# Ledger of designs, part 188: VH-VL binders against q0atu2

Target 1, 119 residues: q0atu2
Amino acid sequence: MLDKKARIRTSREYRNVFEKGKRLSGRFLIIYYVENALDNNRFGFITNKKIGMAVIRNRIKRQLRAIVREYQGQVKNKHDIVLVARAGIGKSSFEGMEKDYIAIMKKAGLFARNANKID
Short names: E, the ipSAE of ESMFold2; O, the ipSAE of OpenDDE; V2, 0.75 times the mean of E and O plus 0.25 times the DockQ between their complexes.

## First folded at step 9 (VH-VL)

Design t31 (framework fv_daclizumab)
Fold by ESMFold2-Fast, scan of step 9:
Structure t31 (fold): chain C 119 residues (1-119), chain A 119 residues (1-119), chain B 106 residues (1-106)
Amino acid sequence: as target 1 above (119 residues)
Amino acid sequence: QVQLVQSGAEVKKPGSSVKVSCKASGYTFTSYYMHWVRQAPGQGLEWIGYINPSTGYTRYNQKFKDKATITADESTNTAYMELSSLRSEDTAVYYCARTDDWYGYMDVWGQGTLVTVSS
Amino acid sequence: DIQMTQSPSTLSASVGDRVTITCSASSSISYMHWYQQKPGKAPKLLIYDASYLESGVPARFSGSGSGTEFTLTISSLQPDDFATYYCQQYNDYPLTFGQGTKVEVK
């Protein structure tokens, strides 16, 4: 479960991320992301009828929130990030979603980098 | 029934302007973006731009930035596109089409409006 | 701008044929759609997100591909399928379409 403060709440806030943000696509996820003027990160989640029935969409939202919560400490601060589930996500495992999320966030440069090796 | 209904065919002189309407029904007008696409006789599809009806935010193809102005009226659920300084090269069928915000596919289209520019 | 190039521009086929249309992007893309247009009509969405069938579209239509090469396949061409087909990228602005592939009677 994500803290309320870490959630994008309004349709206006979602639209801001879509209109002004950058986009990156993975196997099961598309992310849209933009810097915010807050002291924390906020996340949004989009699943539409193309994903499947309500039971499947609700399961996917819960699983994505759990993944985001687990890795929130690794995300660069001051970003609004929206995760959009692609149609194929309904056939993915939890581990498959997790791997895709990590790969996308790394490609976007949103995960904190490790210190360089200095020899 | 989800439907987009466009205004009728127009015949215009070079140098004049034309305003095409696209009236939405059967869905929440502000929940979808409205795109405009043109098709010259016997030619392919060309994207002009879109509007977010809830905010008035617009994005244009640079090719049409000085040609097209897209607006929306929430009170009548109608999107508009005005074409200025008409030339013979602007002769085309103009379509409005709605998109799901995040996926960008155009799932519902207007019937098209033929704009003919001749003297 | 991302250029979308379709091959072939025109295809002659018979009812029952397997038809394949290719769409090539000038740079790697993750996201594209396919549309069908019949003469005098607006385009109709067929395939979204490269491989997913739009509701109400017959199962004989399928899409595949990734990166720069995408294909639309009609497994057994029906009379109702003679039309022009367009690919479209949604990876970057401006949105761009392929030039179209006209599928006509042989």
Scores: ipSAE 0.443, ipTM 0.840, lowest interface PAE 2.9, mean pLDDT 89

Design t32 (framework fv_daclizumab)
Fold by ESMFold2-Fast, scan of step 9:
Structure t32 (fold): chain C 119 residues (1-119), chain A 119 residues (1-119), chain B 106 residues (1-106)
Amino acid sequence: as target 1 above (119 residues)
Amino acid sequence: QVQLVQSGAEVKKPGSSVKVSCKASGYTFTSYYMHWVRQAPGQGLEWIGYINPSTGYTRYNQKFKDKATITADESTNTAYMELSSLRSEDTAVYYCARTDQWYGYMDVWGQGTLVTVSS
Amino acid sequence: DIQMTQSPSTLSASVGDRVTITCSASSSISYMHWYQQKPGKAPKLLIYDASYLESGVPARFSGSGSGTEFTLTISSLQPDDFATYYCQQYNDYPLTFGQGTKVEVK
């Protein structure tokens, strides 16, 4: 689980990321990201009804949080990052979501050099 | 009955200003961005900018930064675009269109306002 | 700025024809939409996110593509489909549209 300080909680905080942030799209995910004035990263997750029923959206959110948690040590500090699931994500495997996340975070310049290392 | 209704056609002299309105109904005004797009006679679509009515935050196409001013009035559910220092090349139909904050597809459009700049 | 270039600029077709319109982006993009515009009217959303059909749009319309090459297809052209079609990218600001493809009667 991501602790409360690593989570974007309020509508105001989400709006800040959408308005002032940069946007980068992958196959299954879109990220919006902006540097914050804190000493830590915060993550937000958006799944809308175009993805499917609540049970599917809740599974996707849970899986995305697990992926973010797994790679949180690779992410450059001081960023607010919102992950928006695209309509097609419901057909993706967990590994497919993970691969997409790593690719977009690297492209955004948000990952440390060794983020893609598999040992 | 989600709809956007724009103000009527305008004929202006070079050097003058014009303010076009876009009144929203049938949805929560502050939950969507409002964009402005123009189309010169016989030409394609050109994006001017958007406003988030909830915060007043605006983003402009750099080409229009010193030409267009976009505002919104939450009490009347109306967005405005003011064009200054009008030139003949500003003759166009101006459209307002709404988007959500992340996917950016323009699903509802105003009927358009013809602005003619002539000597 | 990302430039969106459509091909062809004008297309002559008959009712019942299969019509394909191409949109090329100057840089790889993940997110783009298609709009239809009839004379004297505002544009109408047809396809969002390259391949998803907007609610209320007839099933004869479809979209495909990724990266820099995207296609809009009308499987069996109807009289109501004679219009100008525009692609639009939502990867980078400023938002940009293709120049348009006019589908006219042969």
Scores: ipSAE 0.169, ipTM 0.769, lowest interface PAE 4.8, mean pLDDT 89

Design t33 (framework fv_daclizumab; at its last look DockQ between E and O 0.73; V2 from the best seeds 0.67)
Fold by ESMFold2-Fast, scan of step 9:
Structure t33 (fold): chain C 119 residues (1-119), chain A 119 residues (1-119), chain B 106 residues (1-106)
Amino acid sequence: as target 1 above (119 residues)
Amino acid sequence: QVQLVQSGAEVKKPGSSVKVSCKASGYTFTSYYMHWVRQAPGQGLEWIGYINPSTGYTRYNQKFKDKATITADESTNTAYMELSSLRSEDTAVYYCARTDTWYGYMDVWGQGTLVTVSS
Amino acid sequence: DIQMTQSPSTLSASVGDRVTITCSASSSISYMHWYQQKPGKAPKLLIYDASYLESGVPARFSGSGSGTEFTLTISSLQPDDFATYYCQQYNDYPLTFGQGTKVEVK
């Protein structure tokens, strides 16, 4: 799980990322991201009913949090980042989601040059 | 039943202003963004802007920044769009449509309001 | 601004025909939707995220594509399908629609 300080928790904070942030799409994920005035990164996670039933959506959120936590040290500091699951994510493997996350974060310029843990 | 009901047709003179309303029912008004889209006679769809009804935050197509003002009244679940300095080129059907915040598809539309600008 | 161009602008078809409509973006996009508009009515969401059918939309409709080229297909045209179809990008502001493709009776 992510530390509490590393989570976007309030509607106000989510709204700020949507309205002021930049958007980038991957195969299974869309990220919205904006620089914050804090000393740390914060992450949010969005799913909707089109992905599937609550048990599927809850699984996806847990898996995305695990991925984010694993690569947290590679993310450029001082950003609020919201991960939005696309409709097709329910058919993806954990490894597929992980690869998509890494690719999107690198494309957005949010990962350090040497941030790839996978071969 | 989720519905967006718009005000009736308007006939206006050049140089005047018009204010179109869009009343929402059947869902939590503040949980969705409200967009405005116009369609000139025989033409395609053109995005004007959106509002976050919970905060009043707006984003406009730059083409409409000096023409359109979008507002929302949370107490009546009604969004408004005011057009100023009307010209014949503003003759169009104006639609309101809601979006789920993060996904940006317009899943529910108002019936449209015809605004005719003529001398 | 991202320009969305549809082809053809108008097509004449008969019931039972396979109909394909193309939407081309002026720059690579990853996220787009399709809407159907019948005469005198508001547009209706048909396909979201390029390939997913909105609830209540018949299975004869399908979408595909990525990058700059997207297609909407109607496998066997029904009388209710004579309408104008619009693509819309959700990559950058301002949001933009294609000019529309009118599917009319042959």
Scores: ipSAE 0.723, ipTM 0.902, lowest interface PAE 1.3, mean pLDDT 91
Fold by ESMFold2, look of step 10:
Structure t33 (fold): chain C 119 residues (1-119), chain A 119 residues (1-119), chain B 106 residues (1-106)
Amino acid sequence: as target 1 above (119 residues)
Amino acid sequence: QVQLVQSGAEVKKPGSSVKVSCKASGYTFTSYYMHWVRQAPGQGLEWIGYINPSTGYTRYNQKFKDKATITADESTNTAYMELSSLRSEDTAVYYCARTDTWYGYMDVWGQGTLVTVSS
Amino acid sequence: DIQMTQSPSTLSASVGDRVTITCSASSSISYMHWYQQKPGKAPKLLIYDASYLESGVPARFSGSGSGTEFTLTISSLQPDDFATYYCQQYNDYPLTFGQGTKVEVK
């Protein structure tokens, strides 16, 4: 579980990431990210009705939170990062989502100095 | 019912300006960004820009940055686009369209407003 | 800017024909949408994220592709399908559309 201070919580915080941040697309995920003025990272998670019913959307968010928690110690600090589930994510395995997350975070340059140990 | 209703057709002289309105109903106005797209006679679609209706934050296609000004009035659920220094090449149908913020597809469109610039 | 180029610009077809429209991007993209527009009407979202049908879109429509090449297919053209089709990328700003493909009666 992510610490409460590591969560993007308000609509304004989410919109700031969208408006001011950079965007990268992976196979199952899109990430938006921007530097923040805190000492820590914050993560947000987005699904919509096209992903599925609420129970499916909540399952996807829980899986993404678990992935983020697994790798959070390797993420460069002081970033707000929003993970957006693409329409095809429901057909992905947990491992598929995880590999996609690792790939797009590497491409974004968001993993710290020892990113090579992830692989 | 979700809909976007635009102001009526306009006939303008070169050098003048026009302000097109787009009134939203059937959804929470601030939950979606509003985009403007133009279509010149016999031509395709061109993206003009968007607005965050809750804050007024905008992003423009550079082609239109000195031509169009996008605004919104949350109290009336209405977005506006003002076109300045009109010329004959500005003759087009102008559409408003909302997007799901993070996904970028335009799922509801206004009916279009024909702006004719006549010498 | 990412340029989106559609082929063909115009396509003559009969009811029942299989129709294929191609959209090529000037650089690799991974996120794009298709719209249908009938004369005198606003565009309508048809396919999102390359291959997923918008609600209410008939199953005869399909989309595919990745990288720089994307296709829209109508498996058996119906009278309601005579329209102009546009692709739109959402990888980078400015958002850009293809020039359109008009599907007309043969």
Scores: ipSAE 0.737, ipTM 0.903, lowest interface PAE 1.1, mean pLDDT 92
Fold by OpenDDE, look of step 10:
Structure t33 (fold): chain C 119 residues (1-119), chain A 119 residues (1-119), chain B 106 residues (1-106)
Amino acid sequence: as target 1 above (119 residues)
Amino acid sequence: QVQLVQSGAEVKKPGSSVKVSCKASGYTFTSYYMHWVRQAPGQGLEWIGYINPSTGYTRYNQKFKDKATITADESTNTAYMELSSLRSEDTAVYYCARTDTWYGYMDVWGQGTLVTVSS
Amino acid sequence: DIQMTQSPSTLSASVGDRVTITCSASSSISYMHWYQQKPGKAPKLLIYDASYLESGVPARFSGSGSGTEFTLTISSLQPDDFATYYCQQYNDYPLTFGQGTKVEVK
């Protein structure tokens, strides 16, 4: 589980990322990211009813948190990053989600220079 | 039911200003962004900008940055768009439309407001 | 700005026909939305994220595509489907629409 310190928790924090950050879209995910003034990264997760029932949305969030946690140490410091799940993610595999996350994060240039990513 | 109701048609002289309203009902006003879209007679759709009613943050199409001012009032669940220095080219039907926060489709539209600019 | 170009601009068809509308983006985009508009009415969302039907939209409507090429298909045109259709991108600001495709009676 992501530490409390590594989570975006308030509506204000989410809105700040959306309004001031950059946006990139992948197959299943949209990421919004902005530099923060902290010494750590924070992650947020957004789903809506288009994805499916609450059980499905919760599953997707758990899976996304697992993915983020797996690669957390390879992400550049001092960023707030929000992952927005798109409608198609409900039918995707975990590996598909992971692949999409990696692809979009690379495109955003959010992985550290010396990141040891296994594609 | 979820709906957006706009103010009535306007006839204005060149150089004047007009303020169109869009009242939302049937949903949480602050949970959706409110977009404004223009459609000149016989033409297609043009995006003007949006507002986040919860923060007041706005984003504009560069084409309309000096033409349109978008505001929102949470207490009345109403979004506004003011057009200044009206010209004949501003004659169009103006729509408000909501989008879920973080998502980019407009699932509910107002009925449109015709603004006619003539000398 | 990302330009959206629809083809054709006008399409004449009969009830029961299979209709296909294309939308080309000037650059690669991740998601495309489709709207239907009838004269004197506001646009109505039909398809979001390229291939997902909005609630209440008949199953005869479908969408597909990726990158720079997207399509809207009506498997069997019904009288209620004569209208103008627009594609829209949300890949970058400003948001942009295609010029529209008018589907009219043949």
Scores: ipSAE 0.573, ipTM 0.887, lowest interface PAE 1.0, mean pLDDT 93
ESMFold2 (binder alone), look of step 10: mean pLDDT 94; pTM 0.956

Design t34 (framework fv_daclizumab)
Fold by ESMFold2-Fast, scan of step 9:
Structure t34 (fold): chain C 119 residues (1-119), chain A 119 residues (1-119), chain B 106 residues (1-106)
Amino acid sequence: as target 1 above (119 residues)
Amino acid sequence: QVQLVQSGAEVKKPGSSVKVSCKASGYTFTSYYMHWVRQAPGQGLEWIGYINPSTGYTRYNQKFKDKATITADESTNTAYMELSSLRSEDTAVYYCARTDLWYGYMDVWGQGTLVTVSS
Amino acid sequence: DIQMTQSPSTLSASVGDRVTITCSASSSISYMHWYQQKPGKAPKLLIYDASYLESGVPARFSGSGSGTEFTLTISSLQPDDFATYYCQQYNDYPLTFGQGTKVEVK
């Protein structure tokens, strides 16, 4: 789970990331990202009905939050980042989602150093 | 029933302006972005820009930045596109289309408005 | 800008034929959609995210591809399928469409 400080919470904050941010598509994820004026990173998570029923969407959100939490120390400071799950994500393994997240964050230039697990 | 209904055909002289409307019904207007796309006679589709109806935020194709102005009126669930300094090459059918905020597929389209620019 | 190029620009086909339309992006993209447009009508969403069928679209339509090469296939062409087909990228702004592929009666 992410601390409240590290979460995008309001619809207005989500729309700001969509409207002002850059976007980059991975295999299972699309990210939208923008530098913020705060002293920390914030993350948001989006799913839609095309992924599956509520139980599947809730599982995907939990898994994505766990991945983000594990690699939060690698992310360049002062960014708002929204992860949008693609239709195919429901058939992905946890490892598949994790690898995709690392790949897109590196491609976006958002990792300050090589990704590593935080245990 | 989700619908987008556009204003009727227009015939304009070079140098004039035209304002096309797109009235939304059957869904929450502020929950979707509204795009404008044109199609010249016998030609393909060309993206003009979009508006977020809840905030008024707009994004334009650079080609149209000084040509098109997109607005929205939440009280009437209507989006507008105004074209200025019309030239013969602006003759086209103009469509409005909505997207989900994050996924960007245009699942509902207006019927189109033919704008003819002739001397 | 990402340029989307479709092949062929036109094709003549008969009912029952297998039809294949390709779409090539000028740079690698991960996210794109397909639309169908009939004469005098607005486009209609067919395939989203390269390979997923929109609700209400017949199962004879399918999409595949990745990177720079994408394909729309109609397994057995029906009279209702004579139309123009467009690909569209949602990878970068400005949004761009292919020039269209017109499927005509042979």
Scores: ipSAE 0.649, ipTM 0.889, lowest interface PAE 1.8, mean pLDDT 91

Design t35 (framework fv_daclizumab)
Fold by ESMFold2-Fast, scan of step 9:
Structure t35 (fold): chain C 119 residues (1-119), chain A 119 residues (1-119), chain B 106 residues (1-106)
Amino acid sequence: as target 1 above (119 residues)
Amino acid sequence: QVQLVQSGAEVKKPGSSVKVSCKASGYTFTSYYMHWVRQAPGQGLEWIGYINPSTGYTRYNQKFKDKATITADESTNTAYMELSSLRSEDTAVYYCARTDSWYGYMDVWGQGTLVTVSS
Amino acid sequence: DIQMTQSPSTLSASVGDRVTITCSASSSISYMHWYQQKPGKAPKLLIYDASYLESGVPARFSGSGSGTEFTLTISSLQPDDFATYYCQQYNDYPLTFGQGTKVEVK
């Protein structure tokens, strides 16, 4: 479960990301993202009926939240990011969603580059 | 049923303005963005812009920024597009179409309004 | 702006034919849709997200492609399929459509 402060909760905040954000598509996911004026990152999750029944959509949202939580430390601070599930996501594995998330975030330049090499 | 019904055909003189309406029924008007698209006789489709009916936020194709004004009235579930300073090249069928904001496919279209600009 | 170019602009076909329409984007895109338009009618959504069939659309329609090349295929053309077909990108603003491909009777 993501911490309360790491979630996009209001319709106003979702609208801001959609209307002012940049967009990038992966295999199973589309991300919309914009810099925020806060101390932290916030994440939102969108599914629609074309993905499948409520059981499938709920599983997908749960799995996406788990993936985001796992990789939260890799994400450059001060972004609002909305993950939108594409039509094909219902047939994906957890590992497939995870790989797609990592690839999209790297392509968007949202994953921090490793700069802590000891020597 | 979900339906978009547009106002009737208009014949206008050069330099005048026209306001086309698009009345929505069968769904929650404020839950979808409304797009406007035009088609000149024998030509293809050209995107004009959209409105978020819930906030009045608009986005325009730069080509139409000074030509088109898009508005919405939640009390009547009606979107409008006003075209100013009409020229002969504005002769076209104008369509409204709704979209699920995050996915951007136009799944329901109005029947179209023919605007003819002639002396 | 992303330019969408369709090939061919017009094709003549007979009922039962396999019809292929191509859409080329001027830059790599990851998200696009296909629409069908009959004379005097509004466009109708056929394929969303490049390859997914809209509800109520016959299974003879299919979409494929990625990057800059996308294809709409009608496996066995029916009388109801004589129409103009448009691709549309949803990658960047402004939204852009292809010029259209008219499928007419041979």
Scores: ipSAE 0.654, ipTM 0.887, lowest interface PAE 1.7, mean pLDDT 90

Design t36 (framework fv_daclizumab)
Fold by ESMFold2-Fast, scan of step 9:
Structure t36 (fold): chain C 119 residues (1-119), chain A 119 residues (1-119), chain B 106 residues (1-106)
Amino acid sequence: as target 1 above (119 residues)
Amino acid sequence: QVQLVQSGAEVKKPGSSVKVSCKASGYTFTSYYMHWVRQAPGQGLEWIGYINPSTGYTRYNQKFKDKATITADESTNTAYMELSSLRSEDTAVYYCARTDEFYGYMDVWGQGTLVTVSS
Amino acid sequence: DIQMTQSPSTLSASVGDRVTITCSASSSISYMHWYQQKPGKAPKLLIYDASYLESGVPARFSGSGSGTEFTLTISSLQPDDFATYYCQQYNDYPLTFGQGTKVEVK
């Protein structure tokens, strides 16, 4: 589970990320992200009815939270990040979602792990 | 500048062994995996295996498990591949290439080492 | 093992042409990459994860596809683009490449 402080909770906070943030699309995910003025990262998750029935949407939401939690330590501090699941995500494996998340976060420059590599 | 520099061409007799080196510079050697790929004359690319220089962990293509031995020396930032029991069909250009942990793409390649096996 | 099959094996084209190369996987995959190789040189990464352009690669190169069918497109062929192109899957070990598509002058 993600800590309470690591979750975007209000519609106002989601709106801020959508209006002021950058957007980057992956195969199964879209992320919106903006730097915040807090000491920590916050994540939001959006699954809409284009994905499928409620049972599928709930499974995907749980899997995305698990992925975010697993890689939380790799994310650069002070960001609000919203993950929006695309329609095709319902046909993806857990590994497929995980790889897409990593790919998008690295392309966005949000993974701190790569900062330790001197090129 | 990120570079991988390989040892020079080798001419070997059937049944002998050869050890090819790949010297890395311009980046943190232990932060990237090192792969080995071969290309027979006029043929395509064939994956041999990889090493994680940080841990020494290796993974091989089953076809090469008893033929290739991949090692790394952190003190000299050099990866090695030794081929044993050479046969004429091992005649090929051998490449080293680096990849990160998550994407698995080979973004920097050595110039290649031609190994010729002939009597 | 996952087999990667490219089509066509050879393609004749002129500067300015739109070139499309196809790569078919024997099973559904999520991750694949495209490389360019010129005679006597090492391969060069062009596209990673099916659609992401590698740093320093010209915008005329693009990748698309999912599942078992992937394409590499060169929107307006340049003289530097006459080369052999390879696809590669990263879903399962062993890593496998397509047999290559040679783009040669018409």
Scores: ipSAE 0.000, ipTM 0.540, lowest interface PAE 15.0, mean pLDDT 85

